# VHH binders against Methionine aminopeptidase (map), part 4

Target 1, 301 residues: Methionine aminopeptidase (map), of Saccharolobus solfataricus (p95963)
Amino acid sequence: MTEDELNKLLLAGKIAAKARDEVSLDVKASAKVLDICEEVESIIIENKAFPSFPCNISINSEAAHYSPTINDEKRIPEGAVVKLDLGAHIDGFISDTAITISLDSRYQRLLDASKTALEAAITNFKAGLSIGEIGRVIEKVIRAQGYKPIRNLGGHLIRRYELHAGVFIPNVYERGLGVIQSDSVYAIEPFATDGGGEVVEGKSITIYSLKNPNIKGLSSRENELIDFIYTRFNYLPFSERWLKEFSTNVDELRNNIKNLVKKGALRGYPILIEIKKGVVSQFEHTVIVKGDSIIVSTKSL

## First folded at step 1 (VHH)

Design a26 (framework vhh_7ocj_1)
Fold by ESMFold2-Fast, scan of step 1:
Structure a26 (fold): chain B 301 residues (1-301), chain A 120 residues (1-120)
Amino acid sequence: as target 1 above (301 residues)
Amino acid sequence: QVQLVESGGGLVQAGGSLRLSCAASGSIFSDYAMGWYRQAPGKQRELVAAITSGGYTRYGDFVKGRFTISRGNAKNTVYLQMNSLSVEDTAVYYCAREGYSYGLEDFDYWGQGTQVTVSS
């Protein structure tokens, strides 16, 4: 990692933390999820970065993968437990962070479980340590507080223009995942629940990424959309809301996206829901491993 | 839970053929991309082949023309047909399912692996 690359990672982290901390204050009953995520994304862009993925706003038993759609009318319910998950990048150098806001004081212990697990994971994060040991730490902290970790979600290695770069940081003990590397960037993201401790896919898909730009037999319009996506987002996840410059016809846009997913050019990310409809909490930071130093790029000021 | 179980590995002579199978459980198999990766001792894990839910395929450079990936959605199984095997193909082969991540070519679920050894 060069000094220039490190500086971009640190700045991306700072911008994401700023957007997270400012917009979390607007998470209230009746607020439109669209307004919240557009505010997050606007703060990121105003600060000369780009979103590394669409702002996710997941409610109660939803764990991940809901980003508002074009003209989304969804509002935050009374007493909701809300996961706000967002990130920024500068020239592909990525940050990724999340917090949970509870509008129901009865869930504060559930929030504390994942928050404390994140703090414990970071304290134990060290080059040369087996990745499964981080999962052991997270699992122990969450279970000690009377909740279950979500076993099929976790953190991940981050590389330039790669949000999930092929290394999984588990929320439970797991063998064979390798060791934490120096000169590397990771997201650590404990999920805790009062449910079954596993997510399943729901029916809604609101987030996409480019999977294969070289599919043959596409129409000219489909190829134009792929070129638009690659130019603006690379392989990072995107929202239909970010494609308005390509087309203002929502039906055309949605039909093209559906067909490109079917043909394997795009990947869709279904909403993830707790298997027993338990309430889910999540906290997440991006950490930079540099020799013996662990730098939390997304920490609050 | 998603579980992947590989089979079909073993010892084979150079120039021979092997067919690997991966049985998937705990997921809606037809909705996901499936892949094969391999890792030899002291080497990095590398992509061998992947197949999307729509049936489109990708291959690693060193296996193009020799290996074929296919899927049987009715049996929840993905296959890797390996022809014209060389000593350099010796590795543990891992089945993977596209999981809950944003990463390109990123798979959240892996099998335990099956050993392929090619003798000269």
Scores: ipSAE 0.000, ipTM 0.199, lowest interface PAE 12.7, mean pLDDT 87

Design a27 (framework vhh_ozoralizumab_d1)
Fold by ESMFold2-Fast, scan of step 1:
Structure a27 (fold): chain B 301 residues (1-301), chain A 125 residues (1-125)
Amino acid sequence: as target 1 above (301 residues)
Amino acid sequence: EVQLVESGGGLVQPGGSLRLSCAASGFTFSSYAMYWVRQAPGKGLEWVSEISGSGDSTKYPDSVKGRFTISRDNAKNTLYLQMNSLRPEDTAVYYCAADTYEYDSSGMYYEYDYRGQGTLVTVSS
């Protein structure tokens, strides 16, 4: 990692933390999820970065992958437990962070479970440690507080223009995941629940990424859309909301997206829901591993 | 078709040495961490060593640390375990293992565990 690369990672982390901390104050009953995520994304852009993925705003038993759609009317319910998950990038150097806000004081212990698990994981995070040992730490902290970790969600290795770069950081002990590497970037993201401790895919898909730009037999317009996506987002996840410059016709955009997913040009990310509809909490930081030390790039300012 | 084929086991006296090999095929060997695990008669599986895909990082439990060395030859798709100062309690079937995982389109983790047929190591007088 060069000094220029490190500086971009640090700045992306700082910008994401700023957007997270400022916009979390606007998470209230009756607020529109669209307004919240557009505020997150506008703060990132006005600070000279780009969102590394669409703002996720997942409520109660939704664990991940709800991003508002064009003209989304969804509002935050009374007493909601809300996961705000966002990230920034500068020239593909990525940050990824999340916070849970509870509008119901009865869930404070559930929030504390994932928050203290994240703090414990960071304290133990160092080059040469088995990745499964981080999962052991997270699981121990969450279970000690009377909750279950979500076993099929976790953190991930981050590389330039790769949000999920093929290494999994578990929320439970697992062998076989390798060791933490120096000069590497990881997201650490404990999930805790009062449910079953596993997520399943829902029906809603609001987030997409480029999968194969070289599919043959596409129309001229479909090829134009793929070129637009690659130029603007590379292989990073995107929202239909970010395609307004390409077309203002919502039905045309949605039909093209659906067709490109069917043809294998785009990947869709279904919403993830706790298997027993338990309430989910999540906290997340991005860490940069530098020899004998780590830097938490997304820490509060 | 993923295949892992272990070899090199046998009978050895206490204090002796053996080198185990695992020939891997059917996947991109250099992209995956590899493991040795063992199972002694009447006992569960015990993790013995792990090595990163590049070979730059290795880990061992205290029971074998300093006696066993894991290595790999990515050009030959082969994993090795050099076992020195062998003890009767090292008697076990040794398995080569590749824990692969895939992030699906939703970001969910799915584990695929590939394990070979095993090679028997007997340490006795």
Scores: ipSAE 0.000, ipTM 0.157, lowest interface PAE 14.3, mean pLDDT 87

Design a28 (framework vhh_gocatamig_d2)
Fold by ESMFold2-Fast, scan of step 1:
Order: sequence, then C-alpha cells, then structure tokens
Structure a28 (fold): chain B 301 residues (1-301), chain A 125 residues (1-125)
Amino acid sequence: as target 1 above (301 residues)
Amino acid sequence: EVQLVESGGGLVQPGGSLTLSCAASGFTFSSYALAWYRQAPGKKRELVAGITSGGSTVYMDSVKGRFTISRDNAKNSVYLQMNSLRAEDTAVYYCAAEPGYYDFWSGSSEDYDYWGQGTLVTVSS
C-alpha cells in the first residue's frame, strides 16, 4: 500500500462517516427513503468523492440491498428499525459503513448486540489471525445478548474498484477462510436478529453492477448504456437513479436494464430478507490493516 | 489464479453410478455457492444441482432422488454423487462457483462467475 493510496482510503472513510452521521439524524417516521439516500449521496459528492455503491436503506426484516428507485414514494414507518448502509470512493479507493437507527425503544438491545459485536471484532482484528476467529467473536457477543447472528451475511475484503473482493468475514465461526492479511482493507459488518439467523432473496432488485461489458448482439443504444455505466461506475454497484443523464425516460431505462440483466451484461442484487421476518440490526466499519497497525477509516469524527 | 478442476467422468452402463469431484483454488471456498451444470450436444447448459455455503441444496426435477450434491470446505471440494444413471444424463458436466455479497446461491447460470473445464459423462450400453 502506498502513502497516496492510504490517504485516499482514509479520506473516503472520513467522507462516508460524515454522511452517515449527519443523515442518520434525519431518519424519522414519515421521512421518504429517497430523500434520505439522495442526501447521503449529495454529501459524498459535495466532498469530492463518489458513492462506492448506492445508499441502502433497509427497514425491519430487510437486511440489505434496498436502494430507492426513481420517484420512490416509500416512507419510513412508525417504530421502524432502519439500516443505513453507504460508502464512498476516491479514484476507486473504497469505504463502506453502516448504522442502525431504531424508532422503537424496545429494540435497543438488538442494536447494542450488533454494535458491541463490531467493537469486539475490531478489538481482535490483526494480521495473521484466522478469519474464522473474528466470526467466533461476533457470534459470542450477539448470542450473549439473546439474539442470533445472521450466518449467511458478513464482511468482505475490499480492493480498488472491487467492493467485494472474494474474501468473506463471517458473523459465525467457520474454518478454512484463511488469515487476515497485512496491507489489506476489510469491511466488518455484524448482523443481529430476533428471527432465524439467515437471509433469503426477495423479488425486488434496485441495485446493479456490470458483469460482462462484451456481450455480442446488443443494439447501439444498449452498447451506449454499457459504455456510460463503465465510464462512470466501473464494476461498482449503481442505481437507476444515477442513469438520468443517459435518459430521462424512466420506462426506457428500466427496459434497457431488464434486457441487459437478462443478456448477462449486468448483475442484479435482490433485496435480502430475514428468513422468519425477524427484525435485523447492523453496524459496519471499514478497517485498514497496515503492517501491525489497525486503522478504522469510517470511525466517527 | 482462480481454478475449478472437475474429475470423475467416464463411460458407464445405464443404471450405473459415478461420483464427480470439483477441486477449487484461488478463492475463499467456504463463502461461495457451488453448482453442477451439464450440457448435452445441441442443448444449452442447464443447472443439475446447487449447494449454498451453508449447505442448502437444490436439484433439477429429473435428477431428484438419483443425484446428491455435497461439499467439503476443509478440502475446497464439491461433489456430485450420481446414481441410477440414464442415457439422458449423457453430457459434459461443469462445476461453477459464485462469490456473493451474501453467502447463498442465486440459482441462475448467469450469476456464476467461475467455471471449470468440464468432465464428460457417457451413459451407454
């Protein structure tokens, strides 16, 4: 890792933490999810970074992968438990962070479970440690509070322009996951639930990324859209909301996206829902391992 | 660096059995969903069986009760036990793996990012 690369990672973390902490104060009953996520994304851009993925806003039993759509009318319900998950990048150097806000005091223990698990995971995080041992720490803390960790979700290795770079940081003990590497960047993201402890895919897809830009047999317009996507987002996840400069016709955009997913040019990310419809809490930080040092890039300022 | 290597294919008589193996390297195997696909001459690839990182399985209707998918995370391997083989099972069998933002199987061939070279299974008397 160069000093310039480290500085970009630190700045991306600072910007994401700023957006997270400022916008979380606006998470209230009746607030439009679209307004919340547009505010997150605007703060990131105003600070001269770009979103590393679309702002996710997941309510109650939704764990991940809901980003507001164009003209989204969805509002935060009374008493909701809301996960706000966001990230920034500078020249592909990525941060990823999340916070849970509860509008119902009865869920404070559920929030504490995942928050305390994140703190314990970071305290134990070091180069050379088995990755599965981080999962053991997370599981122990969450279960001690009377909740279940979500076993099929977890953190991940981050690389330049790669949000999920093929190494999994579990929320339960697992063997065979390798060891934490020096000069590496990880997201650590405990999920806790009062449900069954795993997620399933729902039917809604609101987040996409490039999968294969070289599919043959595409129309000129489809190829133009692929070029637009690659130029602006690389292989990072994006929202239909970010394609307004390509077309102001919402039906055209949605039809093109659907066709490109069907043809294998784009990947869609289905919404993830707790298997028993249990309420989900999540907290997340990006951690930089540099030599023997551990740096939490997304910590509150 | 990423590699999936299939083995265990061959010629068998109808009613026979084979075990296919897929050895994986270059990625964190335990966090991936794995699947077996097959392609017969003149047909498109079809999903035969899939297994999530947590061990949940799915099968195509024509192989349910005859085929069993399993994984061994310590050995970075996935297996397909094929019993009561039929002439219609003749195909090249491919191992496939998908990293996810989540640790479970998507069910679509378009969602799998890594593929092996394939192993031929011929069922003929």
Scores: ipSAE 0.007, ipTM 0.293, lowest interface PAE 9.1, mean pLDDT 87

Design a29 (framework vhh_7ubx_2)
Fold by ESMFold2-Fast, scan of step 1:
Structure a29 (fold): chain B 301 residues (1-301), chain A 125 residues (1-125)
Amino acid sequence: as target 1 above (301 residues)
Amino acid sequence: QVQLVESGGGLVQPGGSLRLSCAASGFTFSSYAMTWVRQAPGKGPEWIATISSGGSTMRDDSTKGRFTISRDNAKNTLYLQMTSLKPEDTALYYCARDSGEYSYMWGSDTYFDYRGPGTQVTVSS
């Protein structure tokens, strides 16, 4: 890692933390989810970065993968537990962070479980440590508070223009995952629930990424859309909201996306829902491992 | 059999220029996005630029004013024109075919599936 690369990672982290902390104050009953995520993304762009993935806003038993759609009318319910998950990149150097906001005081302990698990994971994070040991720490902290970690969700290695770069950081103990490397960037993201402790795929898809730009038999318009996506987002996840320059016709855009997912050119990310519909909390930071130093790029000021 | 072979590297003085070539065979070159990547000693791979099958380019912000990616589909060849070279540009440069493969929970959102052996660029006085 060069000094310039480190500076971009740190700046991406600070921009994401700024957007997260400012916009979290607007998470209230009846607020539009679209307004919240557009505010997050606008703060990132105003600070000369780009979103590394679409702002996710997941409510109650939804754990991940809901980003607002074009003209989304969804509002935050009374008493909701809301996960706000966002990230920024500068020249492909990525940050990824999340916070949970509860509008129901009965869930404060559930929030504390994933928050303190994240703090414990970071405290124990060091080059040469088995990745599974981080999962052990997370699991122990969450279970001690009477909740279950979500075992099939976790953190991940981050590389330039690669949000998920082939290494999984579990929320439970697991062998065979390798060791934490120096000169590397990781997302650490504990999930806690009062449910069953795993997620299943729902039917809604609001986040996409390029899967195969070389699919044969596409129309000229479909190939133009793939070129547009590839040029602007690379393989990073994107939202239909970010395709307005390609088409202002929402129905045309949605039909094209649906067809490209069906043909295997695009990957859709189904919404993830707790298996017993338990309430889910999540906290997440991006950490940079540099020699003996652990730098939390997404920490609050 | 997919093959990518780079050429054009060498020793150059700071401020100089080099043009790298990548000869592709074993696949329909014009149908694939192509990428240049570099790796400096002791560092991981660093993406430089990608050119789509349609000719659209995406470039690293730190180099995009100095480096230009292009392709010649008739010759099955990818190019990287490098100008105003700096000592920091010293690396093994290799071309890669765009991957299209992903794993979001366990694995990699990778941007290439085949790469060449590379050509060494050394920028030194």
Scores: ipSAE 0.005, ipTM 0.265, lowest interface PAE 10.4, mean pLDDT 87

Design a30 (framework vhh_7d4b_2)
Fold by ESMFold2-Fast, scan of step 1:
Structure a30 (fold): chain B 301 residues (1-301), chain A 125 residues (1-125)
Amino acid sequence: as target 1 above (301 residues)
Amino acid sequence: QVQLVESGGGVVQPGRSLRLSCAASGRTFSSYAMGWYRQAPGKQRELVASISWSGGSTNYADSVKGRFTISRDNSKNTMYLQMNSLKPEDTAVYYCAADRSEYLGYMSPEEYDYWGQGTQVTVSS
């Protein structure tokens, strides 16, 4: 990567960390999830970046993929364990980070499990190491604290305008995943649970991305929406909340999105729920591998 | 290009065993992660088990852990699901799936490039 590219990655990381750390203080019982995520996204934009994906706010057994919808009334419950997952980009140079906030002190050990697993993973992260060995480290730390890692969730390689660029960083030992590459960017994201250690797809879809902009047989309005999405978000995930300039008619917007998913133009991301409805904790950093250097772009300052 | 053909389904009594096979043709089988999914009437399709391209990593749904074993033989371009101690709730159409994609942080049905036609498994007296 060039120095200009590195500088953009570092700045995207700093902005995401700022939004995460400031807004995590507002995660309280009865707070609207919409208000929290709009505050995250507002901080990112006012700092001259764009969200790399919609702010996720996942509660208790929800592990990932809940972003608030237009006029969302959902509130944080008493005693909730809340995953705040967000990211920023500058010209497609991406950061991705997450923190868990518990409103119930009984879950502190569950939070410590994924947090210390992240710290251990970063400490062992180096070019040339088998990716599965990071999964071994994460699994060992989480299990030693009496919890299960979520085995079908994990970190990922990040490339320009590609949040998930085709390499999986597991939370358990796994062979055949390749080696950590120099001059590369990774998200490392341990998930721990008191449940079964696996997620399943729920029914709700609140996050989308462009899958195929060249589908034939679309109406002119559908083609206009595809063009709007591509120019604003590229192939990065987006929320219906970010489409207000395209249409203020919520029903029209939702019908168009649903039809474009059905036709294969858009990808929907179902919410992910722990298989036994166990409580889930998550911590995540973006790590830049530059020669022999490991740089955590999303660390608190 | 990959084509997948499932076999081995049938009707069995509770507590019995079945072995499903998925034969792959077209592109190199050993370059794909593979999975078994099932869908019962009126329910969503769910992951049963998955196996990495090398066979070195496997994942199972909690409902089948300890009873089902996924394996593959890359020399025969075939993936297997050994189903032991079958229960009535295992009744479903079982689908073989292949994904050319690298792992994306979550292996979902939408991430599989190729699907078979399915094979019916019925567990009933």
Scores: ipSAE 0.005, ipTM 0.172, lowest interface PAE 11.3, mean pLDDT 86

Design a31 (framework vhh_7ocj_1)
Fold by ESMFold2-Fast, scan of step 1:
Structure a31 (fold): chain B 301 residues (1-301), chain A 124 residues (1-124)
Amino acid sequence: as target 1 above (301 residues)
Amino acid sequence: QVQLVESGGGLVQAGGSLRLSCAASGFTFSSYAMGWYRQAPGKQRELVAAITSGGSTRYGDFVKGRFTISRGNAKNTVYLQMNSLSVEDTAVYYCAAKDYSGSYWLDESEYDYWGQGTQVTVSS
């Protein structure tokens, strides 16, 4: 990792933390999910970065993968437990962070479970340690507080323009995941629940990424959309909301996206829901491993 | 283009063993998660086992302790070692591949590519 690359990672982390900390104060009953995520994304852009993925705002038993759609009217319910998950990038150097906000004080212990698990994971994070041992630490902390970790969700290796770079950081002990590498960037993201401890895919898809730009048999308009997507987002996840410059016709956009997913040009990310509809909490930081140093790029000031 | 070719199926007696192989081509194998699914006549396809690019594994509840998934990146092949076979394991076994997103368990709907399947028949 060069000094320039490190500086971009650190700045992306600070911008994401700023957006997270400022916008989390606006998470209140009756607030529009669309307004919250547009505020997050605008703060990132105003600070000369780009969102590394669409702002996710997941409520109660929703764990991940809901970003508001065009003209979305969804509102935060009374007493909601809200996961705000966002990230920034500068020239593809990525940050990824999340917090849970509870509008119901009865869930404070559930929030503390994933928050303290994240703190414990970071404290134990070092080059040469088995990745599965981080999962062991997370699981122990969450279970000690009377909750279940979500076993099929976890953190991930991050590379330039690659949000999920093929290495999984589990929330339970798992074998065969390798060791933490120096000169590497990881997201660590414990999930805790009062439910079954597993997510299943829902039917709704609101987040997409480019998968294969070279699929044959596409229409001219479909190829134009792929070129637009690659130019603006590379292989990073995107929202239909970010395609307004390509078309203001919502039906056209949605039909093209659906067809491109079907043909394998785009990947869709289904919403993830706790298997027993349990309430989910999540906290997440991006950590940079540089020699013996662990730098939390997304920490609050 | 992406191709997955299963082999190693066949007829085996209850209590016996089989080793399935899936040879992959047309993509960077080491970056992909691989899975084995099975489908018996008249039933839905169900997860048998999956292995991530980093080698972490997951199993369907009905095969835990009996089956082992592994991968050989040098040969672009994923394997399923099937021990203590029962008549209920009779199905067509499918190899599946997914460009790994890294953040969650790979359900059937997340797999991008599928092989044509190999028949496993367990006789009593």
Scores: ipSAE 0.006, ipTM 0.350, lowest interface PAE 9.5, mean pLDDT 89

Design a32 (framework vhh_8h5u_2)
Fold by ESMFold2-Fast, scan of step 1:
Structure a32 (fold): chain B 301 residues (1-301), chain A 128 residues (1-128)
Amino acid sequence: as target 1 above (301 residues)
Amino acid sequence: EVQVVESGGGLVQPGGSLRLSCAASGFTFSDSSYAMGWYRQAPGNQHERVAIISSGGSTNYPDSVKGRFTISRDNAKNTGYLQMNSLKSEDTAVYYCAAGPEYYSDMFWTSEDEYDYWGQGTQVTVSS
């Protein structure tokens, strides 16, 4: 890791933390999900970074993968438990962070479970430690508070322009995941629930990424959209909201996206819902491992 | 040796049934929380996901096969299955078994690109 690379990672973390902390104060009953995520993304861009993925805002039993759509009218319900998940990048050097906001004091213990699990995971995080041992720490903390960790969600290795770089950081003990490496960047993201402790895919897809730009038999318009996507986002996840310069015709845009997913040019990310419709909490930080140092790039200012 | 191996493919008449098996060796499903999936590729077409099953038994299917195909696993036998009913000519493809550590991150779900172990494929032909 060079000093220039480290500085970009730290700055991306600071910008994401700023957007997270400022916009979380606007999470309240009746607020539009669209307004919240557009504010997050605007703060990131105004600070001379780009979103590393679309702002996710997931409510109650939704764990992940909901980003607002064009003209989205969804509003935060009374008493909601809201996961705000966002990230920034500078020249492909990525940060990734999340917090849960509860509008219902009855869920404070559920929030504390995933928050204290994140703190414990970071405290135990070191080069050479088995990755499965981080899962053991997270699981023990969450279960001690009377909740279940979500076993099939977890953190991940991050590389330049690669949000998920092929290493999983579990929320339960698991074998065969390797060891924490020096000169590496990880997202650590405990999920806790009062439900079954597993997510399933829902039917809604609001987040996409480029999968294969070389599909044959595409129309000229489909090829133009692929080129637009590659030029602006390369392989990072994107929202239909970010394609307004390509087309202001929402029906045309959605039909083209749907066809490109069917043809394997784009990957869609289905929303993830707790298997028993339990309420989900999540906290997440990006952690940089540099020699013997552990740096939390997304910590509050 | 760590691997997955498919079996059960063959020629079947339209409306018929086949059961594909995926035998894992060198790792155990119960110890490692592995997810398993079935993918297919027809000549001239893109790979597509057919079914995914989590370590806990939760399943997911695309609309093209939902209600006709059923994915299951037997952790004691270290084997996964795909039961295919009401087969159509459009189901003709090479079917691949894939397995890997189960994960969904905030921006990632289990996909073909992230599975650690892939079989070599088994041909399914639906034709009279």
Scores: ipSAE 0.013, ipTM 0.357, lowest interface PAE 7.4, mean pLDDT 88

Design a33 (framework vhh_7d4b_2)
Fold by ESMFold2-Fast, scan of step 1:
Structure a33 (fold): chain B 301 residues (1-301), chain A 123 residues (1-123)
Amino acid sequence: as target 1 above (301 residues)
Amino acid sequence: QVQLVESGGGVVQPGRSLRLSCAASGFTFSSYAMGWYRQAPGKQRELVASISGSGGSTNYADSVKGRFTISRDNSKNTMYLQMNSLKPEDTAVYYCAADSYWGHKYSTEYDYWGQGTQVTVSS
């Protein structure tokens, strides 16, 4: 890793942490999810970075993959447990972080479970350690507090313009995942639940990424949209809200997105919901491994 | 290295049974939803059955409900499809597929695919 690359990773982490910590204070009953995520994304852009993926705001049994749509009217319910998941990038050098806010004090132990699991995982994180051992640490902490880890969600290796680069950091012990590498960037993201410990897909899709820019048989307008997406977002996830410069006609945008997903040019990410509708908590940091040093780029400062 | 290896295909008469296996390596098996897809000559690939990472949720195509059973053994990194009461219209190449945790889906857009195993149901 070069000093310039490290500096960009650290700055992306600092900007994401700033947006997370400031906007989490606005997570209250009746608040519009659109307002919350637009505030997150505006802070990131005002600080000369770009969102590495759309701000996710997931409520109660929703674990991931909800970002507000254009003119979204959704509001945070009374007593909600809210996951705020966001990230920034500078020239493709990515940060990824999440915090859970509970509006119901009865869920404080559920929040503590994933929060303390994240802290324990970071404390044990080092080059050469088996990745499965991080899963063991996370699982042990969460189960000791009377909850289940979500086994089919976890952290991931991050590379330039690759939000997840094919290495999985589990929330349970697993063999065969390899070892933590030096000069590498990882997201560590424990999920805890009072449900079954697994997510399934819902029907809502609000987040997309470019899958194949070379699909045959596209209309001229569809090819223009693919080019717009690639130029602005590369292969990183994006929201329809970020396509306003391409078209202000919401129906046109949505029809083009649906057709491009159907034709395999775009990937859609369905909302992920706990299998038994259990409440989900999540905390996440981006960790830079540089020799024997472990740097939490997204820590609060 | 990620690998999915199908086995158990073959030629059988109508009304018989086959059990397909998919052995997985190179990834965290229990964190991936798994599915069986099939493609008959001249037709599009279709989802036959899918199973969540824990095995707690399963889905089946209407054409196979009550005849096929999907299961998994996470200790062996293996997924199975028990196919009973086979019909000539079940003739197809059967593919094992695994979906990433990032895009956990019951769809044809899986991260990893096997090479396929032929199932032929004929007299």
Scores: ipSAE 0.013, ipTM 0.392, lowest interface PAE 7.4, mean pLDDT 89

Design a34 (framework vhh_7ocj_1)
Fold by ESMFold2-Fast, scan of step 1:
Formats: structure tokens, C-alpha cells, sequence
Structure a34 (fold): chain B 301 residues (1-301), chain A 120 residues (1-120)
């Protein structure tokens, strides 16, 4: 990792933390999810970065993958447990962070479970340690609080323009996942639940990424959309909301996206829901491993 | 890294039964969704049956009522019980492990495949 690359990672982390901490104060009953995520994304852009993925705002048993749609009218329910999950990048150098906000005091212990698990994981994080041992630490902390970790969600290795770079950081003990590498960037993201401890895919899809830009038999307009997507977002996830410069016709955009997913040009990401509809909490930081140093790029300002 | 090894394929007469096994390496098995896919010559791979880490199952329309998928987490193995086999079931059968570990990455692991041939 060069000094310039490190500086971009640190700045991306700082910007994401700022957006997270400021906008979390606006998470309240009746607030529009669209307004919350547009505020997050606006703060990131105003600070000379770009969102590394669409702001996710997941409620109660939803664990991940809901980003508001164009003209989304969804509002935060009374007593909701809300996961706010966001990230920034500068020239493809990525940050990724999340917090949970509870509007119901009965869930404070559930929030504490994933939050303290994240803190314990970071404390134990070092080059050369087995990745599965981080999962052991997370699982122990969450279960000690009386909750279940979500075993089929976890953190991930991050590379330039690559949010998920093929290494999984588990929330339970696992073998065969390799060791933490120096000169590497990881997201660590414990999930805790009062449910069954795993997620399943729902049917709603609000987040997409480019999968194959070279599909044959596309119309000229479809090819123009693929070129727009690659130029603006590379292979990073994006929202239909970010395509307004391409077309102001919402029905045209949605039909084109749906068609491109069916043809294999785009990947859609279904929402992830706890298997027993249990409430889910999540906290997440991006961690830079640089020699003997562990740097939490997304820590509070 | 997960290694998947299929076994139990072979030649069987129409109306017969066969049980496929897929052995997975490592303690990660319990968190994976497991599936059986098949591919006949000149055709695309298609889903035969899948079982989630939590035990929920789904089946391709052409095998519903004839095939049963199950998993034995203690043995890190997924099974496909195939009954009332027809010539149309002739294909290479592949074991697959899918792990949606976070937002943007599907972990796809595939075995080498095992041949099933149904004679009339």
C-alpha cells in the first residue's frame, strides 16, 4: 500500500463516519427512508468522495440490501430498530460502515451485543491471526449477551473498486478461511439477532451492480446504459436513484434494469431477512492492516 | 475454500432409484446453502434441488415429488434421493455450495460432477 493510497482510504473512512454520525441523528419515527439516504449520499459527495454503495436502511428483521427507490414513500415505523449502512470511496479506495439505531428501548441489549462484538473483534485483529478466530470472538461476545450471531453474514476483504474481494470474515467460528494479511483492508460487521441466527433472501431488489458489460443482442439504449453504469460506478453497487442523469423516465429505467438483470448484464441483490423474522442489529467498521498497525478508518470523529 | 466431492452416480434402469452424496470439506458446511444442479449434453445447467443452511428446500418443477434433498451436518454431506427415474433425468449432476456472506458477494463452489445415466 502506498502513502497516497493509505491517505485516500483514511479520508474515505473519515467522510463515511461523518455522514453516518450526522445522519443517524435524523433516524426517527415517520422519517422517510429516501430523505435519510439522500442526506447520507449528499454529505459524501459534498466532501469530494462518492458513495461506495447505495445507503442501506434496513428495518427490524431486514438485515441488509434495502436502499430507497426513486420517489420511495417508505417511512420508519414507531419503535423501529434501524440499520444504517453506508460507505464512501475516493478513486476506488473504499470505506464501509454501519450502525444500528433503536427507537425502542427494549432492544438496547441487542444493539450492545453487536456493538461490543465489533469492539472485541477489532481488539483481537492482527496480521497472521486465523480469520476464524475473529468469528470465535464475535460469536462468544454475542452469545454471552443472550443473542445469536447471524452465521451467514459477515465482513469481507476490500480492494480498490471491489467492495467484496473474496475473503469472508465470519460472525461464528469457521475453519479454512485463511489468515489476516498485512497491507490489507477489511470490513468487520457483526450481526446479532433474537431470531434464528441466519438470513434468507426476500423478493425485493433495490441494489444492482454490473456483472457482464459484453452481452450481445442489446439495443443501443441498453448499451448506452451499461456504458453509463461502468463509467460512473465501475463494478461497485448502485441504485436506480443514481441513474437520473441517464433518464428521468422512471418506468424506462426500471424496465431497462429488469431486462438487463434477466439478460445477465446486471446483478440484482435481494434484501436479506432474518429466517425467523427476528430483530437484527449490526455495527461495522473498516479496518486497515498496515504492518503492526491496525487503523479503524471509520471510527467516530 | 470449500471442496465438494460427489458420489453415487451410475447407470440405472427407468423406474429405478439412485442416491447421490456430496461430501464437503471443513467446518463451514453448516452455514452454506447446498444445491444439486444437472447438465445434459447441449443444455444449460438447471437447478434440481436446494436446501438452505436452515433446512428449507426448493425443487425444480420436473423433479417435484420424485426427488428429495437432505443434509447431514454431522457428516458435512448433502444427499439427493432420486426415485422414479426416467431417461430425461440422464445428466451430469453437480453439487454446489452457495454462501451469501454479506451484501455483494455470492460464494459459488462446485463439485466435479457425477454422471447419472437412465436406460430404457
Amino acid sequence: as target 1 above (301 residues)
Amino acid sequence: QVQLVESGGGLVQAGGSLRLSCAASGSIFSIYDMGWYRQAPGKQRELVAAITSGGSTRYGDFVKGRFTISRGNAKNTVYLQMNSLSVEDTAVYYCAAEFYGSRMYDYDYWGQGTQVTVSS
Scores: ipSAE 0.012, ipTM 0.338, lowest interface PAE 8.6, mean pLDDT 88

